# VHH binders against Guanine nucleotide-binding protein alpha-13 subunit (gpa-13): the designs that were tried, part 14

Target 1, 348 residues: Guanine nucleotide-binding protein alpha-13 subunit (gpa-13), of Caenorhabditis briggsae (q4vt39)
Amino acid sequence: GCNSSSLNKLQVPEVRASRSNTPASQKSSDQSYSHIRLLLLGSAESGKTTVLEQVRLLYKQHFTESEYFHRRAFIYHNIFKCIKSLCRAMKMSDIGFADPINMGRSQSIIADEENHYGIFSKELAEKIKCIWADKSMQSLYARRSQFNLNDSAAYFLNNLDKINTLDYKPSDRDLIMAYVPTCGVQNVIFTASNQSFQLFDIGGQKIDRRKWATQYEGIDAIFFCLAISEYDQKMNEDMVTNRLDDALKLLETISEEPMFATTPIYLFLNEIDVFCEKLDVIPLSNYRKDFPGGDQDDALDFMENLAVAALGKRDKSLYRVYRCIAIDTQMMAELLSTVFKDIMKRKR

## First folded at step 4 (VHH)

Design s34 (from a12 with F27R S100F L109Y; framework vhh_vobarilizumab_d1)
Fold by ESMFold2-Fast, scan of step 4:
Structure s34 (fold): chain B 348 residues (1-348), chain A 127 residues (1-127)
Amino acid sequence: as target 1 above (348 residues)
Amino acid sequence: EVQLVESGGGLVQPGGSLRLSCAASGRTFSSYAMAWYRQAPGKGRELVAGISSGGSTSYADSVKGRFTISRDNAKNTLYLQMNSLRPEDTAVYYCARAPFGSSRTAFEYSGTSYDYWGQGTLVTVSS
């Protein structure tokens, strides 16, 4: 569980998740029958949480009622956080609303200090809908990459009436599109091709990330998620460090870690769709001076080269690189199946 | 479903040329990385050349400068142009499709798993 005081305000029956909240090394020492142990790494918003949810979906892990209630709460929170960020962006960009009354509605949203983990009141829901439908707001949303906004904002805001009901239960798609923060060490035990796997997801911030490698022994493979679309974005923690550079430095640190010297790294170069969309309006060469120019394929090849370079002199047999869209369940089904088979082949 | 069908194999004299073709059916060809493998009698399959969905190519050292891999996405066809053929190039040549999203690095690893294989086409280099 998460230890957030705001989260504790919601009364939910305590149910043990299918995930285990224990370190990988500790869990292994307690069991005589071995799982293949996988460590899931990546910076915040790299898609690692989405990969974890895809594993749960594809390998038939069931969500408990408590887990649905928890995720539902964060869907509401994220919707409110998204609309509030959009309202702040309108104010900072000095853009007037097409409907002048939305200025007052926007100011009300910005001034609202509640976390909104529950269903929205009729008044709040209508306020959000009116703001979202505004033509000036829609124009600002077209430039969303400049404001570090989750692409799921349109998905949830377009479906607010369906979501804002007492009977709402998040669909599999809703769970994949939602951002739910990792509050601690979590793991999922699942079976693929008659082999048992355990996937460890450890939450962390910029400072904490450097310590991940030293805490987990006996890992059979590393899944490293890297959002290549972040080439133009800065870290929220300092607002100066490029997000892609931070992720590449983390990858370099993990690859150079002595305990992982013989551990295969599976790189998931995520958000290739968002990356290609951004290239049309934000040149890669503005952020990568050694990019010689070219089309979308040239840019993707360049990004793959950056990731491989961050692995250093790691033997080619000890890494794989995949382009993906983590929210695409069909793509992830094909990639994960291939990855698990490759891992199993290494253990034979 | 996906089916890969190779053609263009045959008997050729040393120093000659052949062009192999692999026709793909089923799902979208252009989204997938493709490769050519070969298997000589009594040996395992070895990577000859690979091409990513983005067009990046990779070649085995033994064929660099002699072989050229290419693709025609409009025709859903993969090609291998083989020049300056040697007796040691004699093998059954197989077309292979990588899993969706595979990058250029996948073609350089021993033991990489591929989704689909063709039935092969025999290339014999002799008098």
Scores: ipSAE 0.013, ipTM 0.438, lowest interface PAE 7.7, mean pLDDT 77

Design s35 (from a12 with S53R S100Y S102Y T105Y; framework vhh_vobarilizumab_d1)
Fold by ESMFold2-Fast, scan of step 4:
Structure s35 (fold): chain B 348 residues (1-348), chain A 127 residues (1-127)
Amino acid sequence: as target 1 above (348 residues)
Amino acid sequence: EVQLVESGGGLVQPGGSLRLSCAASGFTFSSYAMAWYRQAPGKGRELVAGISRGGSTSYADSVKGRFTISRDNAKNTLYLQMNSLRPEDTAVYYCARAPYGYSRYAFELSGTSYDYWGQGTLVTVSS
């Protein structure tokens, strides 16, 4: 989640792409068209914005030329912010670069106050490539739990040569991998199996949540995104609250909301790939005392049980739980198709 | 090619037991959640039980305590142990594979959205 001032700080021009600032509680005055209204919820960085982008991609919300240039700007900006965060992490951890020259390169990246919404100069691109290829940097990135980096960072950094060209046009894959912050309440109208849907996306950061209750009216189903990979991470807002604990409390609150007593919740346990990678180096039992140990499947089952427990006394017919990788378009295509069919059956 | 082949159905008296098997091929069985559905004459397909990759289970209220779903990843086989059978359990039983990434809780109560079904095995509970 974000606010409008955060978007202004990024200094990226906004473009409209099937998005509306209409709150979920405010229904269309058009009586001839009944949308099934979906509320997309989750903490910041849960993957909910990626789910929204997958809906746009899969259900043919075509991107304009202006939107491609805008997302290209986000891609460059995010690459630079990612490499800068990694350089800061190495400095804070007192980790030395394998190539001593990269220490000076890293310091110049840290000192660079530009936002980099355009193509990188040859010199900057070479610095970034050398830093990213460094053996110590790769070791740090493999254990990235101490810094909140986008899961797509390696994707873009590994493909920097292809991305850093004057004629670069983001692919559908690149668009999904790009992080786009949500500010306020946004929505997308789309059609699946001859049924019109309206998906409302609302900011997930704690400051945005104070207004969530105003968006609850008229919702037919809830999509709740939870990044299970965050079991070892703290909230940016306070640096003390565990992210998974915060997300589970939020899910509990939503499930207990009287307006949602008969509203189905579709729970998306996101980032299962990152979660499984982390288990090899960061034991789940260090953060969840009641985890009895086991392999990756045992850990995934445990996380599903935590999420179901947070739903409380909710009737089993009023929830579904899915493991997903929100950036995997093929997986999301199959998953969303199944979810939309389930929702449509509830209206019959 | 994904294939699911059910077996073990038959005629049994009320209070009896049956064990259904589903042999899976054409995919990495251990990577998918699996389920049993059933369809009685004149009714739609309904979820009976689901099982995760790791073996965690979920059941429809009507069968909880009587049926046990299990899997053998080494044999690529899904099982349904059915105890204390009732006439209303009479149905064709179907094995189903979830899409990759689905949990045991993601199975629809009335399943028609999956392309990965077996051919079914008939269970008749009658005196």
Scores: ipSAE 0.005, ipTM 0.345, lowest interface PAE 9.9, mean pLDDT 79

Design s36 (from a12, 16 letters changed; framework vhh_lunsekimig_d3)
Fold by ESMFold2-Fast, scan of step 4:
Structure s36 (fold): chain B 348 residues (1-348), chain A 127 residues (1-127)
Amino acid sequence: as target 1 above (348 residues)
Amino acid sequence: EVQLVESGGGVVQPGGSLRLSCAASGFTFSSYALYWYRQAAGIERELIASISSGGSTNYVDSVKGRFTISRDNSENTMYLQMNSLRAEDTGLYYCARAPSGSSRTAFELSGTSYDYWGQGTLVTVSS
């Protein structure tokens, strides 16, 4: 669960994207244009929040001090969550640390039930640095595609000294690399090619999906994010349901929604890089018995066909499918430009 | 800023060999399909060889078995090894990059505009 109560418990001010990240002057200047309304959907960790951050970066939406403070908190939380997952992976794999002292440090981190939304103490930062620098840990991280590990861990752990300062303000790259869960409904208003757009982001966790129907009215297009790399992973909520199966069922449900019968769906098949890295270590056929075998290209084609099948009997004119890496700003700049142009052709 | 720069063209006799290079910058090279096109005088550009992000290759029948397309992701460079060259292989050779988000099959069948082209390198096969 992410909700408003959890944000209050973090001692970080609640931030409403539509009011905090879009200046009042921008809203006033757009009065002569109807907004094209976009709904951003996907399971938790599908990359939809990354897509929202890319839109903010590429279309020059400025962040408030409150928004930076909120994201800073989640960067610390994500760093701690990553190192804790790595420590658990070391223990599960029965791999000994190169430095025996790191065994005790790792156990300390596993036992630490704090969420760490604030700056790390000198003692905790030193423990994290020592564990991360351990040669056995680096060897396990090199094999991260064999485990359900955060791929942004190296980025933040390698930069811990810069991040763990009292005056730290996240860079644009830091914001893209960080996972920040969406609580409630957030939106961003932006302009592309003299057309005003409003992009709505809503939480992708099962508990948040009950709120999705409240946002269905007046939507001009749906952005659906699906992390194809999750073919081997289980949902955190139950540790039983395959993440890809959950995402495909969700896509099927959205495609069959009567309110969206004539609404175009833009599918972003995300994490194609992580997917391809995993294929060499975790065969797709272990999870998809109907995959006939083949190379990386055959596997990508298979995954695209699964997503298209989930759209059901939807007219081909009412969907587009794109392969992407949501954290790749250059790729996303080109892709979003193509998508917005396609949407404008439908409306203009 | 995306750039593609071809090199390796020249004059060779029939039966000779050339290796063309396409040096890329400004994008995540390993994530894109790449293409070699050829343009003879007075004829539209034709796709002669393709290589996917995963390394799958395709060729037009006229060059199959004589040309080999390859990529070096560490050097951000694509190659075209041309063997048993014929007079009809004469032309400007262009490299091109797939549009962002494209599937392998859709791009290979498109025959439409691409995001980025190089300036071309001239290959002349003459006695």
Scores: ipSAE 0.608, ipTM 0.846, lowest interface PAE 1.3, mean pLDDT 81

Design s37 (from a12, 19 letters changed; framework vhh_lunsekimig_d3)
Fold by ESMFold2-Fast, scan of step 4:
Structure s37 (fold): chain B 348 residues (1-348), chain A 127 residues (1-127)
Amino acid sequence: as target 1 above (348 residues)
Amino acid sequence: EVQLVESGGGVVQPGGSLRLSCAASGFTFSSYALYWYRQAAGIERELIASISSGGRTNYVDSVKGRFTISRDNSENTMYLQMNSLRAEDTGLYYCARAPYGSSRTAFKLSGTSYDYWGQGTLVTVSS
């Protein structure tokens, strides 16, 4: 969940929870009387919001001026949050900057309690660029697999000069790479293969999960996102619960839900690229004692088996499992096309 | 956007060797299983070799021990090293990519459909 009251105090508009309008070109097609209703679930940072953004971009939904404003604001906020986290990591690791002046710059970033939803001053932007370019910082960032860092902020840090302009408008790629917290319930109505769909996204943080049951009525299919790369990470809410264990327990709870007894679950095992990179430096067996060892394929098969086990006694016809990289637009275009075709076959 | 381009085919004598290359672009190469198919005149396209994203390989019995599939993720290229070539190996060789989001079944030697195909490279084994 986002703190909408603090966002409003900073003149950031509240994000509307739903989007009802389809473009005129989609209305001219043969649309079904009723939408096929899809529920997008997963823990915070599972990639579910990225999946919703891919749907919006691939099925050509327009962004409102308010939505662009909100995403632009969170891009700045995410950049600042990322650089501040990196500065804290340098301090905690007792690593000195290659440029001694960056020590003072880093301390001022750590002391800065502003949320930075707007364009950075020239002084702040220069400070951020100098810190990011520091060789010791880049060395620490190379070890980022140990941190709960939003990797999309590095994309923006590398492009800061383009983003830190008064006339900045996020590109399609920028919208995919941007992390924005889901407030309440968001939905997108779209058309694929002459069939109308409505995709609902609900906040994945523990506090937002109390809202999930209010959206269970009339769901035709569930999209469950699970970031397999988080096997070594802890929940931000408590800093003790393993993120993968939390996600697997959540999947188990959803699969056992009586309202979903005959509802198909489409399971998206996300971040397979980050997962495979981590295996080379952080052994899976350190976190999963029942993993017998092996190569990347053995590890991927093991993670898929963990996810399937969490589905419990669910009939095989009522789930599909896919490996993906949610930020990869080409992969997601192909994957979503196949998923929507499978859903349509179930309704015919 | 997504492209697979085969090269390295040619005419070779029985017992000779050829190395085929498949250059890939427009997708995250390291995340996909890749396949070599062979099409001989009047015969249905046959899956002869596969390599998973993690480098696990499988071969059809007729080429096992003679052909070696490999991948170079840094160069976005897959290879087929063909040794001890026979007249029966003559055909058009195709590079193929597994479906996006493939389950573990897509990493097995099977009759599964594939989303992307190359244009093919001709191998002729002639005495």
Scores: ipSAE 0.281, ipTM 0.664, lowest interface PAE 4.1, mean pLDDT 80

Design s38 (framework vhh_7n9e_1)
Fold by ESMFold2-Fast, scan of step 4:
Structure s38 (fold): chain B 348 residues (1-348), chain A 128 residues (1-128)
Amino acid sequence: as target 1 above (348 residues)
Amino acid sequence: DVQLVESGGGLVQAGGSLRLSCAASGFTFSSYAMYWGRQAPGKGREWVSGISGSGGSTAYASSVKGRFTISRDNAKNTLYLQMNNLKPEDTALYYCARAPSGSSRTAFELSGTSYDYWGQGTQVTVSS
C-alpha cells in the first residue's frame, strides 16, 4: 500500500512516460488492437506488486531509467520501514539489545518520522548496521514469521553498503525483493504466446480499494493475491482486523460483484513457505477453530477451502487456485505460463 | 531432465480392469501434484484424475468417478491409476503428467489441461 501524501513528497521529477511500458490510452489512433485485460487485486503486502514485477521480468518488459530511479527511492523507504518495524518489535519483546547502546539507536529510529526515499546519511546507515548486527536483533529476526515483517529484510539489510551508494541501480532481483506500493491505476502491457495482455494494478491499501469500481468493465480475468501467512496478523490501518479475514471479505465482495459474474478469478495463495514455517510455532487452530489439525498439506488445503468458500456460489469453471511463493521467479514463470494458457483457451 | 514412463496398458473387454503405473524421475516427486490424462485418436488431451503431492487429496473427472482410483507411492516415485468397470469410451492413450510447481487441490481438480510435463503414454483399448 501507499499514502498519496507520501508519494507527493518524493523529491523525484515528474515522470511523463508511463510507469507501465505502454498504457492502453497511449495507443495510436490508427492502430486496431485488442488486449486480454487482467485486473490484479489483493490487500497490501499480499504479493500483488511482486506478481506485477515478475510479469515485467519474465515477459522482457524493460524498466526505463526514471522507473529505476523511482523504485530505488522505494527500496530505501522499505529498508527504513523494515528496520523501524524490527526496532518496534524489539521494544515490545521481553529481551533487550545485546549492545545497550543499540537501545538508544533503536529509539532514535522509532522516533524518526521521515519516509527516507533517498540515500541514507552516514550516521543513519551506521545506526541501521549496528542495530541489524545485534545478536538479540538477529534472534528476533529468526522469529520474523510471528511479526508483520517483509521476508526481504535480511536481503537488503545484509547488502546495505552496496545499496546505500549514490550510483546504486537496482537489479532485477532487487526489484522483485522490494515491496513497492502502488497508488492509483498502474498497468503493464506484455505479450505471451503471441497474445497481448494488459495487467491493471489499482493499489493494495484499504483506502485504494474504492478505485476498483472504475476498472470493472471489460475485464477478462481477475488475479487475486492472498498472503495465507497473514492468518495471525492484524491490519496496520486499524490494528484490530485480522489480515486474512479482511482479504477473504475483499475476495467475497469481488466475487459477488454483478460485473464479474462470468469473469474467471485466478487465486494466488502466496507465501506458502512463510505459512509452513509458522505452523509449528503459531498453530493455525489458534486463529481458525474449525481447523481439525493435520500436516502442512492439510493446512494448505484448509486455507484453499477458506478462499474457495469466500467465492460463494461461483461456478467452479470460473476460478482456479494456485499455491505460490511470489518472489520465486522459476515458480512464478511456471505458474504464470499455466495461467495465461488457461485464459487464452477461454478466449479461443 | 524430467522423465515420466507409463506402463500397464493393454486390451481388455468392457467391464474389465487394468492398473496403470507411472515411474517418475528427474525431479522431487513428492513436491508435485500429478495427473492422469488421456487422448483418444484425433482428440485433444483430457484430464482423468489428479492427486496432491502428499497423496492427501484426490479428484476425478465425472466420467470416471467411482470406477477409477488414483494413488501414489512417494518412496518409489510412482503414480498409479486403478481402472475398474472399463467402458469402450475409456479407449485412449493414457498419460501421466506433472502439474506445474505450486498447483493446488483446486487447480488440479479444475485445470485438467495445465500439464507441465507428460510421458509417452500407455495404450488402453476396451472392446465392446
Scores: ipSAE 0.000, ipTM 0.284, lowest interface PAE 11.9, mean pLDDT 77

Design s39 (framework vhh_7w1s_2)
Fold by ESMFold2-Fast, scan of step 4:
Structure s39 (fold): chain B 348 residues (1-348), chain A 125 residues (1-125)
Amino acid sequence: as target 1 above (348 residues)
Amino acid sequence: QLQLVESGGGLVQAGGSMRLSCAASGFTFSSYMGWHRQAPGKQRELVAKISGGSTAYDDSVKGRFTISRDNTKNTVYLQMNSLKVEDTAVYYCARAPSGSSRTAFELSGTSYDYWGQGTQVTVSS
């Protein structure tokens, strides 16, 4: 669950003190004249938080020391969570490690119930490195899209020695690659083409969605992130609901919201690279029986049509659809520039 | 590092045919491509667009011009048939920004970020 008491267990008191928990819908009359207000929505792991981080980096927003400390804690946690998931996947596959010693190391990782929000001990770091370097583990990870495994983990696991230091400060690239769930509301105020914007990010997990309606007042545009690569994946919350179906239903609900009847929706179809990698191994037709077949472009068009259908009877002037790779800073720079120009034209 | 290299322009008689080619190097995955033209003393205009199997044409060339793409060669083509003197222009190949979608392709005609150098097409009476 995303709540403040869970965060207190991270052993990072300053994280709570440094947090911004400003509701997107609450603004002074002064701010309502100067800022274009953007609401960033999407399911968990849709890439919406990555979009927020790209805005921070591209439009020159500085991270505070407390924010770096918070990101660092979750980088360690995510590395450990990923290696533990990979060890479980190896055990379930009944494939033996190339180095038999790694079987015992893997078992100790699986049995470790700590959350690991701090630096790893020398012993733990060595276990992780040995497991990650194992040839059988690398073969399993090469097929990760078949097993719902975290794609950013390789980036951090390949750099573990650099990351696992007391003085580690995440680089701009590390911040983009880190998956950090949003608890409450995060916001960024920035300027693009002499226009001031305020972008609000709110938690995408099912439990957090109960609070979304409190943020709907005074929104000028919605950014909706949808990871199309999740067509074959189930929700962590229940392990039954298809992630793409959940996201499409969520988009439908937002598009039908009376307060958004005249609010433009900018739809970001994220993870198109992961999606295309999966198509050759996991046919889309196995999950979407109405897909008639075709190449990668046909599959992308089909996914875009599903998203547009979820928008319902919404006027076409009140939405735009974009394909993206949220972790690609150059692509996001081009895309966000185009989006902000479109929003500014609507205010003229 | 993206580059667009155009070829196939030249002189042709009215009623004739000509094929323009645009070779793209670098990452053009999921990008909308278009052919634009600029006649002497006029503004540059969009002639044809392509993304995957989806194509669209300006009314002035509809039924006469065909845009196509060879993804294996990273090349986009403009097949021009039944050419008119009014088709005389410099023809430009262009790529839409990364992440442009079908909705942007259908509703927007002007957000291209990379352009070729242009190739002259002259149609004589």
Scores: ipSAE 0.012, ipTM 0.349, lowest interface PAE 8.6, mean pLDDT 78

Design s40 (framework vhh_rezetamig_d1)
Fold by ESMFold2-Fast, scan of step 4:
Structure s40 (fold): chain B 348 residues (1-348), chain A 129 residues (1-129)
Amino acid sequence: as target 1 above (348 residues)
Amino acid sequence: QLQLQESGPGLVKPSETLSLTCTVSGGSISSGGYYWGWIRQPPGKGLEWIGHIYHSGSTYYNPSLENRVTISVDTSKNQFSLKLSSVTAADTAVYYCARAPYGSSRTAFELSGTSYDYRGQGTLVTVSS
């Protein structure tokens, strides 16, 4: 699927799948050798989609009305899926609601099998608001990483009344905060400092072998997104494999790939805010025996060293490491500017 | 608004200790989310990272300079300082103090000396008798 790791698709391109039409900007005519070609890698939950959205926002690649409609539908769907997952987590943990009435509300949400791609009814919106405001629910949400829950939930649930209107159009901030599957969007072409760039996200897009080969030949740089906050989480596919270990193995595989031997890798160590928040509740040492203890800075340094170790024998000139919060547009503006300048220096 | 200003002797004798102070104005050095460091540029050479300090008090130094470098912070004066012992002519350089947010990788700062949001104008230090 669209959200699966792109690494196997690199090995067997023709098995890739996509539900979306390829935009004109992604046609063969756009495969100019004058573009600096960037490959965006990482799991769908690592922030790579958010990085793509930030590039679109910062470099004025405006959304179409059709794209706004698609994003709006998934914002409602994701809000409902999130509150339903929280209700299930309360039930699975046998945690009682602070307000007993919320038990019945929670049960009705769990029993609701609709996808909710549209505006919520007044009754449903009130149920969601009452459940979200419950003190036991807020306590469970503080431990959300243990339950594989979406971190954007608080943003949307805290603003439900504003979002749940017939005339709602997602703001730029809403688009950044929402996790929306973008399997059909393959690349964006943009200009920074008079230099043309093409950024590829290869996840979930089904293309023929010839187009696949031409898209990935001559990659000038790799953007690898790693959510360091996932140190305590397991993969949904097996519920056994640690998500950080899986991401580090993917990074190792990409760094050792012969076709990328001289290609610089820009590591985006994402979700440093969530990571630091988790450290106060979930000790890193519970998941990483080699962590000797210390403060938040020591833990961040440990994670950075772990990611650098996954690069193996790669020359230090062929990678850069950045700590970031992908949803922070100001931070991403400054970071991406620095990254694009470094890439341009390599091509001068 | 935020300004960093280097100060200290422009001439240091060989074998002595080079001491520089960075005075921060328009903002607080006690603010979390930032690291504060020193970089230098010897004549005809590129930028070289010397070291930095975090709000936690943790210090990180260039391995080539580690045995000679001490960086400390005085939050009451809104200052941080550099001491480089046993100086030689090779330590002649323009010295800069800088601030970087946590989003700016420690590794990028160490490698390029350019991953910062504010930097002082620099102070020339000549090592000569």
Scores: ipSAE 0.000, ipTM 0.174, lowest interface PAE 13.3, mean pLDDT 76

Design t1 (framework vhh_vobarilizumab_d1)
Fold by ESMFold2-Fast, scan of step 4:
Structure t1 (fold): chain B 348 residues (1-348), chain A 124 residues (1-124)
Amino acid sequence: as target 1 above (348 residues)
Amino acid sequence: EVQLVESGGGLVQPGGSLRLSCAASGFTFSSYAMAWYRQAPGKGRELVAGISSGGSTSYADSVKGRFTISRDNAKNTLYLQMNSLRPEDTAVYYCARAPSGSSRTAFELGYDYWGQGTLVTVSS
């Protein structure tokens, strides 16, 4: 579920939970449309939210002023969480800051218990900029794949002065690069090739069978997002379970569900760029005993084979596997077009 | 937006060598599998060589041991080194990009965004 109560306590503007972000003229009649119904699944950090935002961007679904304001708030919050995580990583690394003054700045960031959903003060912004520019910090960030760090951090931290203004409005790119958690069941109603589609996003933290039963009715296709770069990471919930193993078990459960026996699954193997970057530092064989070694292509093929194995005895005609970078808008435009055309051919 | 521009073709004697280049723009080159196709006069297009985003290569039986496909991700450029050229290698050579998100298992033979081609003539 969505934790809207925590957002209210942190002085984040309350955004009314929305299942659809459609243009005003379409929004007034969205309940009366018949659609091809798509179910979007995956863990919270699988790229699922990014795929949803790409659909909104590519198929011209308007964001409300309230939604822009909420996303702006989370951009500040995420920037502060990223710099705080980097400061903690520096403290754990036994490597000192190049500028000794940054040690004190870093300690003040770590001690700051505010969630910073608003514009940063001039003093806080300066601390963040000085810490980020530190040569030792830049060296640590080059090794970011060894830590559980947000890969979009450099994008926002390099542009902090642009972002930290009273009149800042997130660009389309800023919205794609930001990780903003979904609240409740969200959906996007859009048109591609004169066909109406509805894409449902179910929150990734806990899967409730009652919510799934609601979404089973009339589902035409499943979009399953899997961040293959998470092969070395543990679940925050228990700090024991491998994230990739958890995602593969979820995929297996979905593929074996009788209600989805004839429903095609479109599998998006996301973060292939981060995955390939990690392989140079974190060998896949350290986490997958059955990986025989090889180059980046061998590792990608191995990951595809793991995902296909999780689909079980599913008929080959009822799944497609795609490698992607969800934040790459052009790649996603071409991929989604191909996927929607395939779905349309099935429904005829 | 997506552009593939081939160069390096020309007239060469049997047994000679040529290096073809394909300059890619408008997409993240390093993330896509790439291929070389050719079309001989009066024939259909055939796959000559392919290279994955990770650098794994594949070749048509007719060119194995003579042709080498390679990529330079820093320069967004695809290459085809052609050695021991034969008259039957005479064709227009086309650079091709794999479809976005294509899996080698699912879509290995499906390529899009072909350039204008570069003519290779092998003649005495």
Scores: ipSAE 0.013, ipTM 0.517, lowest interface PAE 7.8, mean pLDDT 79

